# Ledger of designs, part 3: VHH binders against Glutathione S-transferase TCHQD (TCHQD)

Target 1, 266 residues: Glutathione S-transferase TCHQD (TCHQD), of Arabidopsis thaliana (Mouse-ear cress) (o80662)
Amino acid sequence: MQLYHHPYSIDSQRVRLALEEKGIDYTSYHVNPITGKHMDPSFFRMNPNAKLPVFRNGSHIILDTIEIIEYLERIAEVSSGIEDATFNREVVEWMRKIREWESKLFTLAHIPDNRRLYVSKFLRMVVIARMAESPDLASAYHRKLREAYDTEDKLKDPGALRRSKDHLLRLLDEVETKLEGTTYLAGNEFSMADVMLIPVLARLSLLDLEEEYISSRKNLAEYWALVRRRPSYKKVIGRYFNGWRKYATLVKTWMFVRVRSLLRKY

## First folded at step 1 (VHH)

Design B2 (framework vhh_gocatamig_d2)
Fold by ESMFold2-Fast, scan of step 1:
Structure B2 (fold): chain B 266 residues (1-266), chain A 122 residues (1-122)
Amino acid sequence: as target 1 above (266 residues)
Amino acid sequence: EVQLVESGGGLVQPGGSLTLSCAASGFTFSSYALAWYRQAPGKKRELVAGITSGGSTVYMDSVKGRFTISRDNAKNSVYLQMNSLRAEDTAVYYCAAGTYYEEAGSYEYDYWGQGTLVTVSS
C-alpha cells in the first residue's frame, strides 16, 4: 500500500491518523504542493485534481479522503476476522459535517499576502512548464491554471472569507456542545470522526489561532489537550508542528521556491 | 459485485440528440475514471470520451463540440450527451470504468457494461 501525502495537508493528516490508529503499514511518498510536486505529470495523471492524499494498493487508486478511510476500515476488519464492518451512524454524520468545511481559502487568507502571492506565481509557472513537457495533459493543466486565478479572485472577496469563517465557527460550536456530554465526538471512544476533526484543530494551531478558536471553548480546549497526547497525533502531526520544526519546514520550502523561481527552474 | 448498466440508446434521426446514462455499483465510483467506447459492425472498439476521477475530459476528434461527457458522483452515474448526431455515430456504446496504472503510465479499464445500441437513421 502506498500513500502520496504531505505533513501539512489536512486530508493527508486525516488518512495518516486513520492508518496509525488502525496499525496499518504503508509506503510513504512526500509530495510538497507548495513546490509544485503535485503537478508533476506522473502524479497529475493519477489525480488531475492535484489534491493530496492519493492512496494506492496495487493498481487501485483512491482519491477521496472519506473513501480511503472506509477502505481502511474494511482492511482492519478483515485483519481482525470481523465480517461486518461499518461506521456508527453518528460517526458518519460527523465526518460528513467536518468535511463540508473547506480549509484552503481560510488557510490562504491567514498567510501574509507577499508570501502567498509569490508562491502562487511560482505554482502557475510550474503548471505552464508542465504543460510544455506533457502536451497530452495541456487541457487539464489549463483547468488547474484557471482554478489558480479563481482562487486569487476569491481571496479578494471579503464575503467568501467571512462565509468560511462563519461556517467554521458554527462547526466548532456544535463540537463544543457535543463535548459537554462525551469524551470524543461520537461518544466516549475515539473514532474516525475525531480523525477528521483533529487536523482542523492542528491547522488552527499552525496558524497561531488557538486562542481565538480553541481556548475560547472550554470542552474543545480540553479535547484538544487530550487528543494531542495520542501516539497517532505525535507521529502524524506533533513531530512536524513542535517548536522550531514547525518553522524549519516552512523556511526550507520557502527557500526552495525562491531559489527555483530565481533560477527559473520549474 | 461490480456492475455497469447503460441506458438511453435507441433510434434517432440525423441531426437529433440522445443522452446515454451509465449507472455503476459495487465499487467506489468517485475514485474511478469512466469512459464511453463505441463499436460499429466490422470495426474495432474506439474511445469516444473519457472523464477521470478529477473531472478531466478527453474526446475523439470526430465528436468534439458535439458530445459532452459528465459524471454525477452522488448518483454513481456517468453520462454522454450526444448532439448533432450523424449516420457515422451508429454503433453499440459501452460504458467502462478503470484506474490509473503507474507502470503503464495510463488508465486501464477493467469493468465494462453490456452496451447500448445507438442507430442514427432517417
Scores: ipSAE 0.000, ipTM 0.085, lowest interface PAE 22.2, mean pLDDT 78

Design B3 (framework vhh_7nfr_2)
Fold by ESMFold2-Fast, scan of step 1:
Structure B3 (fold): chain B 266 residues (1-266), chain A 124 residues (1-124)
Amino acid sequence: as target 1 above (266 residues)
Amino acid sequence: QVQLQESGGGLVQPGGSLRLSCAASGFTFSSYAMSWVRQAPGEGREWVSSISGSGGSTYYADSVKGRFTIARDNVKNTLYLLMDSLKSDDTAVYYCAKDRGYSYEDSGYYFDYWGQGTQVTVSS
């Protein structure tokens, strides 16, 4: 099994938490989307949506995060000799509900406009260069270029950002209410619903928004403290969000983008 | 009234091939993911393969990957399992199962309807 991922990708973190919790071994491949590596033709042919993660088991490729997690649940079920392939409906409902909140617009809105636009322009130049290098993929690259402009339009729309923030607030309020009666999202046992939520909370922490979104909710704050103590969290998220490692990665990535842009190398 | 009817099982020698079919009725076939699940004598149920409603996504158990192919014909409302390089440990009753959702994602591994099963025996 292979996983193409990045430590700062929320969906990559979700799949990696699932793999770690289930004790499933896999071969890891890092793909940095900020430097445009997800647009390389070899990766892009595997996933024309250019999203992370990408899961492979031999010739089979799975691109959707929840579908990957469900596949892993099935493998674990078969390996443990479980007779029925029946799972808790509440777990599935939480997974879909959490997935409905899209983190991209919210995350980008918290990056200074000048830095974000510089990176955005660099990535568009990468796409244009790849279209020239691989004419067989030109239509798919053109679609990605169009999507990039659509994202910029959404970032200029204060209504879109407000709707995203409102959606997140409603989601976290529902989580807070559920955690009044349970240790985890779907009961007193850890589940894939928690796997979906943990990276969202980690993203809020990364953006320095814990006080606004987490600490203001007593049960969510206690839950966040609890899940951060899990070995899976430490391996998948904790070690990459640890002090200087976070800054080193961001500085190196920014320097790469800046140097390549100045040299017009894409 | 959902009905799933399997066929194509039988006795085959090791290294042989079989094609299982499942005729579905009573629901909009293309709107649901479908799966094959097997049960060997004295063993629990083992998931074998799944296919999304459109046929665009397929999933396989490690034990059958590279040897089995799942397919569907949404015009004929039929699910298939093409089994190549059969081994004695593939001996089992094979069940056609209807998922509750379009993709695996939609239902979270719940199968709401099962067929009667078809026996596959791999023996020399």
Scores: ipSAE 0.000, ipTM 0.097, lowest interface PAE 20.7, mean pLDDT 79

Design B4 (framework vhh_6fv0_2)
Fold by ESMFold2-Fast, scan of step 1:
Structure B4 (fold): chain B 266 residues (1-266), chain A 124 residues (1-124)
Amino acid sequence: as target 1 above (266 residues)
Amino acid sequence: QVQLQESGGGLVQPGGSLRLSCAASGFTFSSYAMYWVRQAPEKGLEWVSTISGSGGSTYYKDSVKGRFTVSRDNAKNTLYLQMNSLKPEDAAQYYCARDETYYESSGYYSFDYRGQGTQVTVSS
């Protein structure tokens, strides 16, 4: 089994948490989307939407995060001969509800404009260079270039960001209400619903928004403290998001982009 | 109803210039980003340039940067490609294309309409 992922990708974190919680071994391949590696032709041919993660088992390639988790559930069940009673309808409903909130626009809106525009320009240059290198993929790269422009337009629309924030607030209010009666999102046992939610909370923490979105909700704050203690969290997210390490990683990535852009190497 | 019609191609000497035009109809032209793409004999389709709906953002293939300029006149529903310092490697069929959203394929976009093309030949 192979997983193409990045420590800062929310969906990558979801699949990696699922793999850790289920004790499933895999070969790890790092693909940094900020440096444009997800646009490399070899990766792009596997996944023309250029999103992370990509899961592979032999000839079988799965691109959708929930489909990957469902596949891992079936593998674990077949391997052990025991059905996982925690993977039920309520869990799947929470997973789909949480996935409905798209983090991209929200995340980009909390990055300073000068740094965000610089990275956006760099990524467009990477796409342009890859189009030249692989003309057979030109149509798919055109789609990615258009998405980049569309994202910049949405970032200039205060209504789009407001709708994204409102969606997140409603989601977190529903979570807060559920956690009044349960230890975890779908009951008193950890489930794949928690796997979907944990990276959202980690993203809020990364953006220094913990006080406004998490600490303001009593049950969500207690839940966040609880899930951060799990070994899976520490391995998948904690090692990259601990104190000064989160800033060090962001600074290193920013410096890499600046150097490559200044040298016009894409 | 969507129509894209290219013109302005022809035979030119190396180092010469040509201006391509694309007349658009059947849609709100200013609401769409537009592309110039080309296809040389026995080669695949190659992206050349992109211009945003407002004309405020333009992007180019590295090999044409500084030589080609894309522009648009939204009042006339017309897209342009000014090609200077033409090289033999620029010889191709040139197409203009309109981008459209594809909602059911994870939200990514593609160009869905392109014109019939205009031939550019560069020879001495």
Scores: ipSAE 0.000, ipTM 0.112, lowest interface PAE 19.4, mean pLDDT 79

Design B5 (framework vhh_7zox_3)
Fold by ESMFold2-Fast, scan of step 1:
Structure B5 (fold): chain B 266 residues (1-266), chain A 123 residues (1-123)
Amino acid sequence: as target 1 above (266 residues)
Amino acid sequence: DVQLVESGGGLVQPGGSLRLSCVASGFTVSSNYMGWVRQAPGKGLEWVSDIYSGGSTGYADSVKGRFAISRDNAKNTLYLQMNRLKPEDTAVYYCAREGSGYDYEWSTYFDYAGQGTQVTVSS
């Protein structure tokens, strides 16, 4: 089994947490979307949406995060002698509800405009270069280029960010209410619902928004402290978000983009 | 526990050749994005060459046609074959990996980048 992912991709973190919690071994392939590697023809042919993660088992390729997690649950259950896995209905409902909040616009809105625009221009140049190198993929690359401009237009709309924030607040309020009666999101046992939520909280932590969104909610704050103690969290997310390491990672990524841009290497 | 150890640098005459090696431990070279970056005296960092996990390679215009990146899975080693060397190629060469905890381990600032290997092209 192979996973194409990046440590700062929320959906990648979801799949990696599921794999770690289930003790499933896989081959790791890092694909950094900030540097445009998700637009490489070999990766792009496997996933024309250019989104992370991509899960592969032989010839079987799964692109949807929830479908990957469902597949892993089935594998784990079959290995234990169960005919197939059946998710609790509440687990599935939470997974879909959490997936409905799109993190991209929210995350980009919290990055300084100068750096965001520089990366955006770099990525557009990567797409244009790949179109020239692989004419058979030109139509799909044109779609990605159009999506990049659409994202820039949404970032100019203050209402879009406000709606994203409101969606997140409502989601976290529902989580807070559920956690009044349970240890984890779908009951007293850890589940794939928690796997979906943990990366959202980690993104808020990465953006220095813990006090506004997490600490202000008693049960969510206790939950966040609890899930950060899990070995899966430490391996998948924790090592990237520790004080000095967080800044080292951001500096490295920025320096790579600068080097590539200075070399006109797209 | 990730380690990168570069070697193969030295003094060479213009027009000569050198092969740089980067021995990796703690991870598999064939499963990761890898590359070479260099820093010439008094200049900034310059990206030289890269290889994606799938085997696709790229080169800076300044070295295209003269340098070749490759890897040996049995030895878990990344190579840079440098031909027709010019005085302008004089630099410290660093082996780089896109890391899970660190993005692009290509600088001495970073725990999993090697110390580099000095290449001097001079008569």
Scores: ipSAE 0.000, ipTM 0.105, lowest interface PAE 19.9, mean pLDDT 77

Design B6 (framework vhh_h_nbbcii10_fgla)
Fold by ESMFold2-Fast, scan of step 1:
Structure B6 (fold): chain B 266 residues (1-266), chain A 129 residues (1-129)
Amino acid sequence: as target 1 above (266 residues)
Amino acid sequence: QVQLVESGGGLVQPGGSLRLSCAASGFTFSDYSSYALGWFRQAPGQGLEAVAAISGSGGSTYYADSVKGRFTISRDNSKNTLYLQMNSLRAEDTAVYYCAADSEPYYSGEYWDTEYDYWGQGTLVTVSS
């Protein structure tokens, strides 16, 4: 089994947490979307929507995060001698509800405008360069270029950001209410619902929004402290998000993008 | 169990060349491996410092400014071995050289971090007349 991922991708974190919690070994392949590596022709031919993660087992390629997690649940059950695993309905309902909140617009809105626009321009230039170098993929790259401009338009719409924030607040309020009676999101046992939620909380932490969104909710704050103690969290997220490692990685990535852009090398 | 064994160290004259090898067991070298691989050194009386690294994800190479253009990191996946080709050696290159592997994918901000998961025992390189 192979996983194409990045430690700062929320959906990548979800799949990696599932793999760690299930004790499933895999070959990991790093794809950095900030530097445009997800637009390299070799990766792009495998996944023309250029999204992370990509899961592969032999000839079987799965691109949807929840489908990957459901597949891993089935694999784990089959390995235990259980035929046809039955998933808890509450777990699946939470997973779908959490997935409905799209993090991209919210995340980009909390990055300083000058940095965000510079990276956005760099990535558009990468797409244009790949389009010129691989004419057989030009139509797919053109679609990605249009999507990049659409994202910029949404960032200029204050109503879109407000709706995203309101959606997140409602989601976290529902989580807070559920955690009043349970240790984890779907009961007293850790589940794939928690796997879906943990990267959302980690993203809020990465953006320095813990006080506003997490600490203000008593049960959510206790839950966040609890899940950060899990070995899976430390391996998948904690290592990349603590102290100087977080800032060093961001600074070096920014420097790479800036230097390549200044030299017009894409 | 992951194990790294360095070899190829020794005495070499200034301006000379030397190739270090690191044999790995317990994991496989490939473009899809989650293991980041690197060479570190510790000169007498100094701290540990990064020399060169190769990403497990795409085979990208990174070098310390002091060795760039003189040293080349490479790997042989069929032999599960990491190499460091050292050319134009100088007295200040005298150090114990360590092979290291990190179970997480390499990221640019992490290259100079000395917190790799697995380390070899080291091999001494002495540059002297």
Scores: ipSAE 0.000, ipTM 0.154, lowest interface PAE 16.5, mean pLDDT 78

Design B7 (framework vhh_7yz9_2)
Fold by ESMFold2-Fast, scan of step 1:
Structure B7 (fold): chain B 266 residues (1-266), chain A 120 residues (1-120)
Amino acid sequence: as target 1 above (266 residues)
Amino acid sequence: QWQLVESGGGLVQAGGSLRLSCTASGSIFSINAMGWYRQTAGNEREWVAFITSGGSTTYADSVKGRFTISRDNAKNTVYLQMNSLKPEDTAVYYCAAEEYGSGRWYEDYWGQGTPVTVSS
């Protein structure tokens, strides 16, 4: 089994948490989207939408995060000698609800404009370079270039960010209410619903928004403290986002982009 | 490309009931969630209740146990059954809808709102 992923990717964190919680071994391939590696032709041919993660088992490639998790759940059930286990309906409903909040616009809006635009310009130059290098993929790369400009237009629209914030607030209020009666999101046992939510909370923490969105909600704050103690969290997220490591990772990535841009290497 | 039409508001005495309706023009598959917000003079809009296309519901703490949200997917209509109404429920009620898979609400489809006044 192979997983193409990156520590900054929320969906990558979801799949990696599922793998760790189920004790499933896999071969790890890092693809850094900030440095444009997700646009490399070899990866792009496998996944033309250039999103992370990509899961592969032999010739079987799965690109959708929930489909990957469902596949892993099935593998774990079969390995336990259970022939026809199924997901709990409440777990699936929470997974879909949490997936519906798109983190990209929210995340980019909290990055200083000067650094965001610098990285955005760098990534567009990477896409243009790859179009020249791989003419067979030119139409797919051109679509990604257009999507990059569309994203910049949305970032100029205060209404788009407001709608994203409102969606997140509604989601977290619903989570807070559920956690009044349960230890985890779909009951008193850890489930794939928690796997979907944990990276959202980690993203808020990474953006220094923990007090505004998490600490202000009593049950969510207790939940966040509890899930950060899980071995899966420490391995998947904690290794990259513990105190100084959070800033070191961001600084290294920004300096890499800056140096390559100065050298005109794409 | 589509609009929300609200109805059912009015004047009611404390302890009474009202049922609000909101109908959306457009495709049944384009609407992921529908819900209600309310606004009093001088205050920001407050979320009241949501229902997803699959029937999952959520309520604000202030209305939980008193209000029930439901939907008819064939009619693209959402209902808000308001029981045990209190004077503090007096507000203009706005219907909102979220497009399937978008993660966003269409603010320009909030309509003019439906006034609800609870006496005494």
Scores: ipSAE 0.000, ipTM 0.104, lowest interface PAE 19.5, mean pLDDT 78

Design B8 (framework vhh_gocatamig_d2)
Fold by ESMFold2-Fast, scan of step 1:
Structure B8 (fold): chain B 266 residues (1-266), chain A 122 residues (1-122)
Amino acid sequence: as target 1 above (266 residues)
Amino acid sequence: EVQLVESGGGLVQPGGSLTLSCAASGFTFSDYALAWYRQAPGKKRELVAGISSGGDTVYMDSVKGRFTISRDNAKNSVYLQMNSLRAEDTAVYYCATGRYDSSGEYLRYDYWGQGTLVTVSS
């Protein structure tokens, strides 16, 4: 089994948490979207959406995060005896509800404009270079350029960001209410619903928004402290979110973009 | 109500051909990506072919050169042309549709058809 992912991708973290919780081994391929590796023709042919993660088992390719997790649940027969219809139904509902909140606009809005625009320009140059190298993919790369400009337009729309923030607040309020009666999101046992939520909380922590969104909710704060102690969290997220490692990873990525841009290498 | 209806499945001899069709309704077809998945008896569901709203395609390695996915926006339909069929292609074939989430991060296949059976045997 193979996973194409990045440590700071929310959907990549979801799939990796599921793999770790189920004890499933896989071959790891790091694809850094900030450096434009997701636009390399070999990866782009496999997933023209240029999104992470991509899961492969032989010739079987799965691109949807929830579909990947459902696939992993079916191959991990040891966990099937514990699941029942009540928790399974609630688990699926929570997974879809959490998936409905999109992190991209929210995340980009909390990155300084000069850094975001610099990376955006670098990525557009990468796409242009790849179009020249692979004319058979030119139409798909052109679509990615249009999507990049659409994202920029949404970042200029205060209504879009406000709607994203409001959606997150409603989601976290529902989670807080549920956690008044349960240890985990779908009951007193850890489930794939928690796998979907944990990366959202990690993103808030990464953006230094923990006090506003997590610590302000008593049950969510206790939940966050609990899930951060799981071995799966430490391996998938905690490893990359510790102070100096977090800083080192971000600095290396930023320096790579700056050097390549300065040298006009894409 | 979003609805996908597959047709074109049946019994075919090895080396034969079939064309699967999926008729869609209840959404703006041209804005959505479409895919064909299959599930063989005792196996997991797997992606066979996908086509984006812009017409870009992806194929499973074992069907490249044999299968072709296409779409007709005027007819709200997606097709899977299957040539040089093998016993290993025997499966229930499902049509799926989805769109990029609001972040543009990942394509979700939110809607599925009921499936159409393809049997390749003599």
Scores: ipSAE 0.000, ipTM 0.123, lowest interface PAE 19.9, mean pLDDT 77

Design B9 (framework vhh_7nfr_2)
Fold by ESMFold2-Fast, scan of step 1:
Structure B9 (fold): chain B 266 residues (1-266), chain A 124 residues (1-124)
Amino acid sequence: as target 1 above (266 residues)
Amino acid sequence: QVQLQESGGGLVQPGGSLRLSCAASGFTFSNYAMSWVRQAPGEGREWVSSISSSGDYTYYADSVKGRFTIARDNVKNTLYLLMDSLKSDDTAVYYCAKGEYSDYGEYRGAFDYWGQGTQVTVSS
């Protein structure tokens, strides 16, 4: 089993948390999207949407985060001697609701414009260079350029950010209500619903928004403290998000982009 | 293979109503957000509306808010757009798209698949 991922990708964190919780071994391939590695032709042919993560088992490639988690749930249950697995409906419903809040616009809105625009320009140059190298993929690379410009337009729309924030607030209010009666999101046992939510809370922590979104909700704050103690969290997220290491990784990545851009290496 | 097929377009007078449908196949429809996007003659594509996989969350462009309603039937694998109080400016080819415009995932990008479109003409 192989996983193409990045430590700062929410969907990558979701799949990695599922793998750790299930005790499933896999070969790890680190793909840094800020440096444009997700646009390399070999990776792009495997996933023309240039999304992370990508899960592979032999010739079988799974690109959707929930489909990967469902696959992992199924194989873990089969290894436990369960032939006819039935999923808890509430777990699946939470996974879908949480997946529907997208972090990209929200995250980008909290990054200084000068740094964001510099990286955006670098990534567009990477796409153009790859398009020249692989004419057979030119149509798909053109689509990625269009998506980059569409994202910039959304960042200029205050209504789009307001809708994203409102969606997050509604989601967290529903979570807070559920946690009044249960230890975890779908009951008193840890589930894949928690796997979906934990990276969202970690993203809020990374953006220094814990006080506004987490600490203001009593049950969510207690839940966040509880899930951070899990071994899976420490391995997948904690080791990259603790104190100085969080900033060191971001600085290192930015310096790489800066140097490659100055040298015109795309 | 993913297939999205739109229907329900036509000619309507200003102030009229139309209901568009999109039949989806080749993927687990209930697992994905869906969107409507339009393109007027000589103009670029404009996002119109999105609906979450569950149907619990809907989003609308300011130009159509209060006039259009997006809905889905996960049993029938069908997406709908109910258009009321139509204006001449609503004249466009309407496309069904897999994905949510407000759902620019970290590395997902917008709209994995597009349908062939259905023409809506608002003319007096």
Scores: ipSAE 0.000, ipTM 0.169, lowest interface PAE 16.0, mean pLDDT 78

